# Designs tried in a protein design chat: VHH binders against Trans-3-hydroxy-L-proline dehydratase (lhpH). Part 5

Target 1, 355 residues: Trans-3-hydroxy-L-proline dehydratase (lhpH), of Colwellia psychrerythraea (q485s0)
Amino acid sequence: MTKNIAQAAVKFEQWQPKIEQESYLTINSLECHTGGEPLRIITSGFPVLKGNTILAKANDCKQNYDQLRRALMFEPRGHADMYGAIITDAERDDSHFGAVFIHNEGYSSMCGHAVIALTKTAVESGVVARTGDVTQVVIDVPCGQIYAMAYSHNNVVKHVSFQCVPSFVYAKDQQVEVDGIGMVQFDIAYGGAFYAYVQASSLGLSLVPEQQEKLIAYGRKIKQAIIPQFEINHPTTAELSFLYGVIFIDDSPNQDVHSRNVCIFADGELDRSPTGSGVSGRIALHHAKQQIVLNETITIESILASSFSVRAIETVCFAGFDAVIPEVTGDAYVCGKGQWFINAEDPLKYGFLLR

## First folded at step 1 (VHH)

Design b01 (framework vhh_vobarilizumab_d1)
Fold by ESMFold2-Fast, scan of step 1:
Structure b01 (fold): chain B 355 residues (1-355), chain A 121 residues (1-121)
Amino acid sequence: as target 1 above (355 residues)
Amino acid sequence: EVQLVESGGGLVQPGGSLRLSCAASGFTFSSYAMAWYRQAPGKGRELVAGITSGGSTSYADSVKGRFTISRDNAKNTLYLQMNSLRPEDTAVYYCAADYWGSRLYYEYDYWGQGTLVTVSS
């Protein structure tokens, strides 16, 4: 049957707020996801961030515009576990552009799912000139410079791979007593951010959507128990010296993949993707434990059964650590474009979170 | 907690000068537009002067050429230099802060307690 749209709908679509007569801030975005993890790419309307490095720009945002992060990441414009990227000028002459990563609690040093979505959209939009079926995209992020490859078929980017920063094992075979859980064994690795890696089955946890509340609760408790007992120092950048989250590891119900992991990061946010910085730290752990050789590719699933492929392509010495360079491969999709209005008279203009 | 604390008010003779200060805390001062409002006895609040985060200034017609608004982002302080004061300038002066800048149809986000300026002989 023919569906008639109401004539009122046509008028709603054509209407714009009277920005000159009421104070509205207008912010424009491109909406994406990578393996189910959202990325709100902020393209215009956000204040120009100051600083000579992406890390300095992130600090400028934190000090001067944190209320706008809340407005965009919290309800009603965002939601629980929302993630975004603010596009900036490049920090290095050989980089195409920069990105500041934002989420519900604050700012992150590295975001693999964001790199995948940014690379796809940069090539498809023409921000980076397409060079045949394989196009290199170089992005400056708070933890360093990322090299990504967009693999196109018929001018559509189908896959994105990126080389993560030097990834290394920080600590192995550690233990912590957690109230309400008991003794938890963990390793700590860096893959652009520091994570504690925990075997889910050892705690009676299953990496399935039905257990999301228990996974979040356990991730938060484990993180808070580790922080007071374990000093984390990034060897070259003091601002990166913190435990970002907990990654639960277990076998997948799918026999055709290597494993599954679920990341609980920041203040109890659950990553819908396999976590790019997480699988980067994980491949460093597997290599250090002699479970994986160089150039051996494994597929790791998320809680949604979306997957990333990861391999260690090179060994390096990084500030005294035996490190590897991970290559992570995944797919992203564009879900929409947004134009967001923030009315200065709105008592809820900076958002709320009711998870 | 956001606080705006005004100072510098007092009694002055017609033709005199006063400098008002507003000390800001609990927010990132340099990101906010700032303004001075005043309220005379039995009247509503009126905008006197505004300054954006970028430093652009605006003034009410009644004070143009006599008052100067300025800010010191390093000290988190807003100023109002008042010259050639008139009895009509007698009012409580309020400091206001707002992320969005100058307004036409809505109030500022944060307000101080006010400082009294009396112009009389």
Scores: ipSAE 0.000, ipTM 0.126, lowest interface PAE 22.6, mean pLDDT 86

Design b02 (framework vhh_vobarilizumab_d1)
Fold by ESMFold2-Fast, scan of step 1:
Structure b02 (fold): chain B 355 residues (1-355), chain A 121 residues (1-121)
Amino acid sequence: as target 1 above (355 residues)
Amino acid sequence: EVQLVESGGGLVQPGGSLRLSCAASGSIFSINAMAWYRQAPGKGRELVAGITSGGSTSYADSVKGRFTISRDNAKNTLYLQMNSLRPEDTAVYYCARLEYWDSSGYYTDYWGQGTLVTVSS
């Protein structure tokens, strides 16, 4: 217990802007990260989103409140590669709650790192009643219904697992010539998004924070070189028929883990986590190459040495592809709790982004 | 349009056996993964067993070695053979069709109405 707090600090903390002047919007959040990838969980103060589905609520946000996404995800309230979730009512009677995913570039239909953080906080906050050491959390997201498991020890959620979509190898042992880099060898796999998987050491790259700018630049160039030379067709869903990003793979400096990967996705965004859809594609590749068996767990590190565990729990036939169902396990942490003010008179109220 | 109808539930003594059936209509059963879930009084739904279109199976640790999931694609029917039943297996058992389409996890898009299994002496 601390007693030497300045009286001025107490008064600052208890002060609120003049909301009755209708000059301020106040938005409350819980700040988390999963393997270093941020999640700003928006709990109250955001306008009520309209629609009978989470996808419809996301579209309502995009059409009517996109400036608030920018305000929360951009500087000075957010930063480059910031990620968030807007908490909503459940879409389905058997789901606990819903979430709309937001980031710097827009809206996402899927997000594994967010599911991990939301599951942990839902159990620890009492949104979902704890059922012993293992608690199931069911979340409605724009793409549908997600089932996650929270594993607790001494009333603290230590691990969260969720089952990923059928994951499969789309192409193996491919090559492309990239301007300024040379010949790049890659595989393409699907783990909820299509990624090109590239051996980092073959290009003189190291999966360390010091090489962040080079990894982003190379990821952009490789993606742009592959797109015009490779037609990607998702077998059942045309809107998923695109190359989302490039994942660089290499050995970890830590001999206790299987490997490390770094995902450069969308328009040059670097995932601080090991990437849930990325490790899902990795386990499909390893299974197809007979490098792992069913239920064999491997640990994959991010650029920050944070890790996800992944295993293939079964094999499935998905639209003619030999696929696996991955189970991804990760850890999340609560880093803060915030109250954000948006003043109608502020010329920078909707934020800016300087990458 | 997709309909899942469970049957085979009932009262059974500890150590007994039951076979649950789920009749599917309104979709091509043979191409879909299927699962059995259960919900005990005062608890959330949990996955008990899953089976892919190709016949690969998975089980919760609590039922592994006691329960067997199977499918008959010619009859559009899913089965759960439950052996060595315990009082803690008492629950409403739900048949479910699994539809997967993104990296965030698996999705259950259709549920049956459920069938009650009571294990009591």
Scores: ipSAE 0.000, ipTM 0.114, lowest interface PAE 18.4, mean pLDDT 84

Design b03 (framework vhh_vobarilizumab_d1)
Fold by ESMFold2-Fast, scan of step 1:
Structure b03 (fold): chain B 355 residues (1-355), chain A 121 residues (1-121)
Amino acid sequence: as target 1 above (355 residues)
Amino acid sequence: EVQLVESGGGLVQPGGSLRLSCAASGFTFDSYAMAWYRQAPGKGRELVAGIYSGGSTSYADSVKGRFTISRDNAKNTLYLQMNSLRPEDTAVYYCAAGLFYDTRGWEFDYWGQGTLVTVSS
């Protein structure tokens, strides 16, 4: 009777590597998803990032702690297309906290699915004091300050809306010749990140899980073809002057929704959500083309048929661009809590990706 | 202090080859996207080739199939192998490093001082 599974399980659960003896680094997280897109919220154990802005903190992370991004985003702790947020102090006095966004290939300027998950967990955890059924959460991210609203019923956040940064059309009706694909027509819009928007059916693509490999391959090729031929400049922030990804657009098989989006971002990562910064650019594009009016809501599906609702709530002039302020609404779920150990003696301590 | 120092430029005949190097110091090299830009007399800077921190590459259509960008993270060095050189490849070639995944743009975080490539007889 020395074998007792309950006693073994309790001891395993309570055990911690001894950092002072084993040279372990311990990092803690909350595990979430928004529309199927994962978010590893890094809550403690990560080095304090330095800088007066979230952009400067992202730079500090990239220069001094990039191996920890890899350790957390790559296998065996993460996986292909893994996404995370490092919680930081607020940049502005009127913000609740800040976040640096990380993924397999690096850092992003804006992440709508992350904002939705962060807002839900901030209110449910008490990081932000609940103010009845509607609670405002203000988050500093690399592209600016984000205002989000958590809508609660019985102390559970049921949906989150957020106002994205000023979103605008950068270029319309552009063309690029892509090796192995042919002529591709696209628009470029900014919704916290720059995306090239491409009609999927024009390339024989369908926005379904069965075509994920082809969507990734085409997204990578199209992005790589656009970058050397078209100059992208953010009007006020040079660090945001890059093409983040390609968004494929098509009709949805569901008649109750407007359309479907599939985003291939960074170095061939596929967003499982409808892409918050992407639908923000989409609503700016639709408004500029006079296809929607202010406060008209459209619902956009992901490759998994999860959905975001988006509307333009205001028109603004942003550095000479005719811009809109998008409001994006979605739902997030907490999937777990993690405690991650990085042993200095582990030859695979910084992770790997096989794809 | 961040430094990018280009080398390997020179005079070559049409159809010849050159290998450019960019020695980087003062930052975590393997975390940065790196690029080669060029500027011909009377023209603006143009992206030639880029390489992301993950190793994926991008090329201008004018050099695709002729030039190869690569990096050696152990040596903090970026390379550009240039084959089948043409007179229109004559330019000053600049090494650039960027925080986010954009190997394009005139305003990367860091730039080298350039190395001259002249393709003529």
Scores: ipSAE 0.000, ipTM 0.183, lowest interface PAE 18.1, mean pLDDT 87

Design b04 (framework vhh_vobarilizumab_d1)
Fold by ESMFold2-Fast, scan of step 1:
Structure b04 (fold): chain B 355 residues (1-355), chain A 120 residues (1-120)
Amino acid sequence: as target 1 above (355 residues)
Amino acid sequence: EVQLVESGGGLVQPGGSLRLSCAASGRTFSSYWMAWYRQAPGKGRELVAGITSGGSTSYADSVKGRFTISRDNAKNTLYLQMNSLRPEDTAVYYCAVEYYSGDYLSFDYWGQGTLVTVSS
């Protein structure tokens, strides 16, 4: 009576690379998202990255394996605004592991959504031994050492908080003339990466999915206008001395949250999450402007209405800057596992990107 | 304002040669990786040749042995010597500089391109 299609399906499921006849590179991953922002955690099959620091390993990847970043982040294996992390050995003896962050256009210095997903999956996978309901995970990332806490219930990590690097205001009340937009007012703050912070409503922008193309276009133009007029120097690490993106800020339609922000980073990529390094810079701005006190928690929404909570837990002096240590809290979910094949004879092996 | 201005393109017969130049202004690029890309009609943009600040070079397999990339950091200029040109080398050639801190973030500046036509 009923057609049994399962016989064909079982045979398709059993397909394997014919490695004796064709040259395949196989890369394995764990697929996650944090507030809607994807994270492809690359676990095996990627070449071992060389260097004594995570920045040096990222540079090794860029110089010798950038085609593999493209293969994994571009179609057909990835997509526009795809994000990933390459798991590495720890840089410091007191860290559990390291991560190199990759995306469509290159490499990131800090990725808060990735830290949240990495912390959850490290504890749930037994990479870090569970210590009751709260487990500390210490991760080396390009901007420094990150301390994260996994909050578990019945062997499931429900929430992750992380302590960001010292975060500070680099410049306030700046202006730039942007072709096709006009005068744009902005602040620059560091939360593991440098961002220009712009009030969305001042430019007639709304932080909603329907305006994604306009937000991307404006973010790209504003970033490109700021870079040639504004020298950014990280006080201790020259490799971090660049403007990573633009964060648009506005009030949320939801009165239960403090605000909404949308990050356009790299070359026009839109963060689906509230942006962990971005909310870290924001709490430094709010503290410097005396709008937030220490240990006051605020909730910041993304374009998808997903949220992070953030607070400043202490003040520090960092290389002459009045800085804060942010604590960011969010949730991540595992969406799948991947096994990715790159056939040496495939003319599209390194991918393509159509937005 | 940063500008990359290409020159030296034109019409050439198969087997001929051309030398492309890219003059950079608005900032000094001596510490940056620089490259030549090309785009043929109906095709995607492809990397032709790259050169580090120190002069180390890389080439696409299709041009290796025929093209030579070089730079003059004092003049803020990039060059591409193209020998033994073929009809399939016909494309718009773009000069690019990769803005990066420690080579870990790419942020590209591009020229307007210069047309190279190889036909008889």
Scores: ipSAE 0.000, ipTM 0.122, lowest interface PAE 17.5, mean pLDDT 86

Design b05 (framework vhh_vobarilizumab_d1)
Fold by ESMFold2-Fast, scan of step 1:
Structure b05 (fold): chain B 355 residues (1-355), chain A 121 residues (1-121)
Amino acid sequence: as target 1 above (355 residues)
Amino acid sequence: EVQLVESGGGLVQPGGSLRLSCAASGFIFSDYAMAWYRQAPGKGRELVAGISSGGRTSYADSVKGRFTISRDNAKNTLYLQMNSLRPEDTAVYYCAAWTYDLSSGYRYDYWGQGTLVTVSS
């Protein structure tokens, strides 16, 4: 008698929830990453979110379905620093669809890595009709309407660019005393979110995976030290008036790229990508310091050596700030499809995090 | 040396028409995707219309049915025919050329200096 492992595997694959005997919720997803930063695109099975705007739908999710965000973003279905998007109907007639951004700690107003992955998968799924080698995708997100371009070769989206919001320097050459670290010098810039930008080498930090726990710990401490000592006010939108994270900057070991940066955002989450809103703030800083000119493209690496290209395509005056319009380009990959089961009787149904 | 030179901008009354041209040199024009972008005062730069190397076109919803993008590979020239112009079409219009080196993953793009279109009475 020959054991047939393939027969057993096929039977395991055919398992389905016994909904006649047990209460299950089933949620479906596309699993993607952009530069190593994950995106769980939630396509079906999630409750219908109510509201006339994407921001209102995000608030409905937070009020009525926050436990499902945790179930999908936390272990065992997700992990530390997990990120996702809930697909919604478009808010505007000229948009293709909408998205609510979710992560371990809550909800985001804008997410560049998510826009890149959503744009690729929307075109490849036929949500948007292809227009040859270049296809425009228009997405409604909590902070507004995003215009992205998908660049295709043989029906595969190879690159995605998107135009960022007006990005500007909020403060330069600031200092803060941080317990256990000492004196930290930083700049603050906005590229869709406010970040404090810190030179990693000045603190004895290296932007490598082996130092991830030290980078997270330092990012948390620096953010916590800045918040009570420095007031942040977004000029037009009060809800954006907060410090989202800390970005550590240093030279890359790869001489063919401009630099490397690592973002510690929200409650100590580490972005595996170069951070789209972060590199948008970076290009505003470099332009303000006269280190780059308009339409000069620089490549910025993540902790994983994945890269985004960024340039300032125009200067604008935004609410009294000298701002630039950044354009960010990156690549995304589909790495799976998921079908997630939540059993009402599971005492761990809503997940947990062990950092 | 790569160069994109826009022309055809100017002052026009509402309901009028303008044709923008972009003369390209220094690269193999037929290999590049081309686009028109615009930036109105106090707004970000937005895509108006795109045309692939293969001639497939795309348009922003605000200009569909009114604007037509086209290219002449023999003349290395990109065009934007703008009909039924409205005051909200007032902007600086930019020509762009796009290509990707798939072996390196680097994006290469080129931009013109822009041409001003003012729609007012």
Scores: ipSAE 0.000, ipTM 0.161, lowest interface PAE 20.6, mean pLDDT 86

Design b06 (framework vhh_vobarilizumab_d1)
Fold by ESMFold2-Fast, scan of step 1:
Structure b06 (fold): chain B 355 residues (1-355), chain A 120 residues (1-120)
Amino acid sequence: as target 1 above (355 residues)
Amino acid sequence: EVQLVESGGGLVQPGGSLRLSCAASGSIFSSYYMAWYRQAPGKGRELVAGIYSGGSTSYADSVKGRFTISRDNAKNTLYLQMNSLRPEDTAVYYCATDLYSPWEGYFDYWGQGTLVTVSS
């Protein structure tokens, strides 16, 4: 029976499902990860998003194509905490392209791990013409324009650095009562998205994979407790005025790195990477507290012990805030290439989540 | 932004023919799917025919072989050629565009409709 499995495999590989335009939607992607955090880069088959800004295109997606986000991010095509990017035309004449960020709950204003993966794939694919060993890639995202550098060796991008948007401390030394947890001390900082920063050890939490369920539960409760108690207003863009997640901070088990952080974002999603936008807010906090100087590089680990390096390269005044421009460095890897079929007759066509 | 305007409706005898047109403004023909729907007196709205950007078509069983949908992207116009008309075809006909997916049948933009009456 099993004697002919190799012959059967050859026939499976040669067979192409009969795709009728009326019955199947076909979406193509590149599959990547940055520090373990996945990125499904949507390359074709998704409807063209309308709007003159990336934020407007994200809103068009939310209004008109949200079921396709769910289909791609949920099981069986995606999974819990899945992340993706929809490639768009650039918003600005000096940008190479744009990206709308999608995940299980919805849409993100900034995603550092995605910028790293997008930069690598843009240079290696020829979307952006290579300029020797260092190539600049400029990407429009919902929170603004991002400048990234791809560092190549033998035509392979080994490292990506990007400059985040002006990052600043929004509130310090705040407290909130959280049902089932007690009094929680936090800071709020912006690094392309607003996060509440909490010392994990103050709550008896450890930043290790064995505690992932407890970290998710606590992150959800803390976020929901903060939202009704504290008004968050982005100084120039009202649509960015929301708390995206909670970042738990503590010492790393690895003494060769500065610290570890774990981000619980959106509705209880756990970032496998060190969180680029979160790390950007972290460096703004450390600078504001006079714990680092300009151009001092620190290494921050994820729950998986993957790392990003970060430094503040400049101080700026942003809408009355004392801000810094962070530079984040990380590595991405291409894991696969996908072609996704959504069959009109499939009762589970838009997916499901069990976590 | 997007506006759909139907024309070509009217009174026709059983066995007759009519050609409906839908003039579109905006970038509507960049969408992958356009369709004709109809609503008869006292009944719900039903899909009549659809056409994809590549030219492939779909039809309701009740109109297969009698109606032909087509689009002219250069003229920004959608057409429905209706032959061998029956009294049961009496309805207000609507032009629509689907920006989601063809299986959802959820349309972003609708025209005002054009009345087709099949009577003798």
Scores: ipSAE 0.000, ipTM 0.103, lowest interface PAE 20.9, mean pLDDT 84

Design b07 (framework vhh_6qgx_2)
Fold by ESMFold2-Fast, scan of step 1:
Structure b07 (fold): chain B 355 residues (1-355), chain A 125 residues (1-125)
Amino acid sequence: as target 1 above (355 residues)
Amino acid sequence: QVQLVESGGGLVQAGGSLRLSCAASGRTFSSYAMAWFRRAPGKEREFVAAISWSGGSTFYTDSVKGRFTISRDHAKNTVSLQMNSLRPEDTAVYYCAADLFYSGDYYSPSEYDYWGQGTRVTVSA
C-alpha cells in the first residue's frame, strides 16, 4: 500500500527526545506474539546482566534492575500478563545466544512461546545464519540449553519446533482442599517448569475467554493451596524447585485437536498460548499413563483456539525419573518494534497494575 | 517450491489392494509433512492419512485405520499409501498434499500449501 501522511504526522515520526536524553533511559524492543501470548524482546538499552549462567544473569536482574522489569512489563508500557525476554550472550560455546524471561511477577525458568518467537526473529534478522528452508537455533535459557528448528519459506519463518528439557511426572493422583472450591484432584509434572494439572470440568470451569476471571481466581487459589501441602524439589537445580502454575485441561470444541488447556502461572497470569512448558509436561503425563507412544503427535489448543503440537521423541532417565524429551511446534508473528522512554522525573516511571 | 504427482490409482474389486505413490519435485522434500485426502463425487475433500516431515508420526482416519498404511522414502522424494481390504466406499479421487511447514494439524485441508491433481480409485462391488 502507498500512504500519504499529514505533515504533522511526518514530524511526529521524525522526532526523538534528544534534548532531554540525560533524563531518559531508552530501551528498544521487538514486539511479538506466539498463539496470542505476547513477547517483548528487549534488544538494547537494558543494563548488561552479570553472571556465568543464565540463572545468574536472571538473579543479577532481580537484585539490581527489578524496577526496569516492572517499568517494561507493567502499564503503561506493558499490561497485565505481559511477558518479555532480555537478550544475553550465550552461556555455552555451542549456543547462539541467551535469554532471561520476565513477566508481571518476576522471572521464569522456561518459556516455550518465547523460544518460538526468539527462534523466528533470530533467523529473520540474521542473528543466526539461515541454512536454507530449515535452520537450527540453539538458545540458553534458565532451565538449560534449547534446540529449535525454524522452517522458512521466502525468507519468512512459518513454523518453529523445539526440543524441551527432560520432562517427567513428579506426582500423580494428588488431592487438596481449596477454600471456596472444595476438593481438587491434580497431577504434578515438569516440562521446564512444574505445573499442577487439573481437569477444568471437574470444577465447573470452561476454557473460554468469557471465564478468564474465574480461571485466574481458581488457578491462584489452587496454587496457593498446593504450595504449603506439597514440597517440590528439582533433582539437580534448587532454583527450579517451585510450583510455577496451574494448568486447566478439558476437551476442545474443535474435534480435530486432542484437547484444550489454559495455564494460570506466577501470580494469576493467564497464558494466551497453549503453554510450551505446559504441553511438555502434558506429553510426559500422557506417556507415563500409556495414553500415547513415542513420536505420536497431539495438538493442544489455547483459550484463543491457537494451537501447539507436541510429541515425545525419546525416553531418558533423568536423575532417577522416567522422563521423555518433548518436541513442541508453534507459530509466532512480529507485531512491531518499540522504543520505550523511562523519564527520571516521571512519578509513574516504574509502572502500575490495576488488575 | 514443490510439485506433487500421484500415481497407482485404478479399478479394483472389493477386498483387493492398491498402492498409491506421490512423487514430489522441487526443493526440501525432507522438510515436508505429507498427507492423503480423498474426494468422492459430490462430496467435500476428506482426510485419509498423514505422515510427519521426520517420518516419526503417522495419522489415519478411523475408517481406514488398520487397512491403509502411509510411508515415505526421503531418498526418492516419495510418499506411498498402501491400501488393503478395499471397500466400495473407498471409491474417490485421492490427492497428495504437502505442507513445507510442520503445523501440527494434519487433518485440515487448509493447512496444506501444495496439492497434486489427484489419482482415481474405483472399487467395484
Scores: ipSAE 0.000, ipTM 0.119, lowest interface PAE 20.4, mean pLDDT 85

Design b08 (framework vhh_6qgx_2)
Fold by ESMFold2-Fast, scan of step 1:
Structure b08 (fold): chain B 355 residues (1-355), chain A 123 residues (1-123)
Amino acid sequence: as target 1 above (355 residues)
Amino acid sequence: QVQLVESGGGLVQAGGSLRLSCAASGFTFSDYAMAWFRRAPGKEREFVAAITWSGGSTFYTDSVKGRFTISRDHAKNTVSLQMNSLRPEDTAVYYCAAGEWYSLRDSYGYDYWGQGTRVTVSA
């Protein structure tokens, strides 16, 4: 009996679809998460993306291979709010590699959780040679060049930090009337994307998984109410002149952390991590309100009780704004390796979403 | 079902004006950048104007700056292109487009396209 079971298991493990018999595309990945936010790192099998910049490569993907993004990000291979990165050659001579960021709804210019996972796996895999207990990893992403530091103990990367873009307060103490909710008070800050920051308890919201649907609904309504009443202009990059999402802030049930951060972004997507660009905007707000000093670290928790640490390491003038340079620190974990088959004859080959 | 439906095209004399409109349905309009592209006979599709999700920023190709104005109405799910001081070189089929915003002037950044509306400017 044992022999028969063992033979079946071994043969399933060794089997691959027959390419000559059925037309299969095979795509390989590393599966990671950062604070619960997934990252499917596409390592091989995806078409080579054309262009001299990471932004141009993202555009080539959207134009020529968007169905493959959907196949990998949608069910049954992915899920709602799935994220991925396509590994590319570096854009700049002093960068180690490049990445195109993909998700359910399209392409993003910057994802902090992805930088953390990519940095860990680059050092652990030997893509970037380890330089003792601290190793610098330089990644080209659509918005530019990112400098990250991997902190190793016994040859395992325990923490990753990266420097965010100049982060600043765009507007303070604003109000908007939202149908079905009432008067909402908010601030707007930029930390790589513009967010409206709202005190969750003021709206009867709790930052817990049980309230995820209410948080998504409120985040969508608040975003839609702000957009027509509030003009957002990024001072140097017009393509970033939009409200990306709403971040709900409140005290954590865990008294060992500063606070909790829940981001509802794009079209009602909920970030499982504390949100790297979101905590960057938070530290700019706290600094502007004189609630923290330079190099003071606070720990911000996600809806899943995962955390990022953030501090302002420098003040800078950015296009007339009093800005800070945030440093975000987080941890990533490798959850698996994937091998994904796309059969040309499969009527569901490009996936679906039922959320 | 996503739809973009253009209207307002027609024949006009040089120096005249036309207003194009695009009615959008089937998606969350206020989360998408909107743009106008055109294709003249025997030429490739080219960028004309774009407006960001909020309406806070507008962009124009150099040949239409000061003559054309793009605007959007979130309550009506419409984007409009006011075309003044029209020239024979503006003769084209005009397309409305909606997309996620990582490149304003790149047609490949736009996921949804209308069928087009014809504009003819006589000399």
Scores: ipSAE 0.000, ipTM 0.109, lowest interface PAE 21.8, mean pLDDT 86

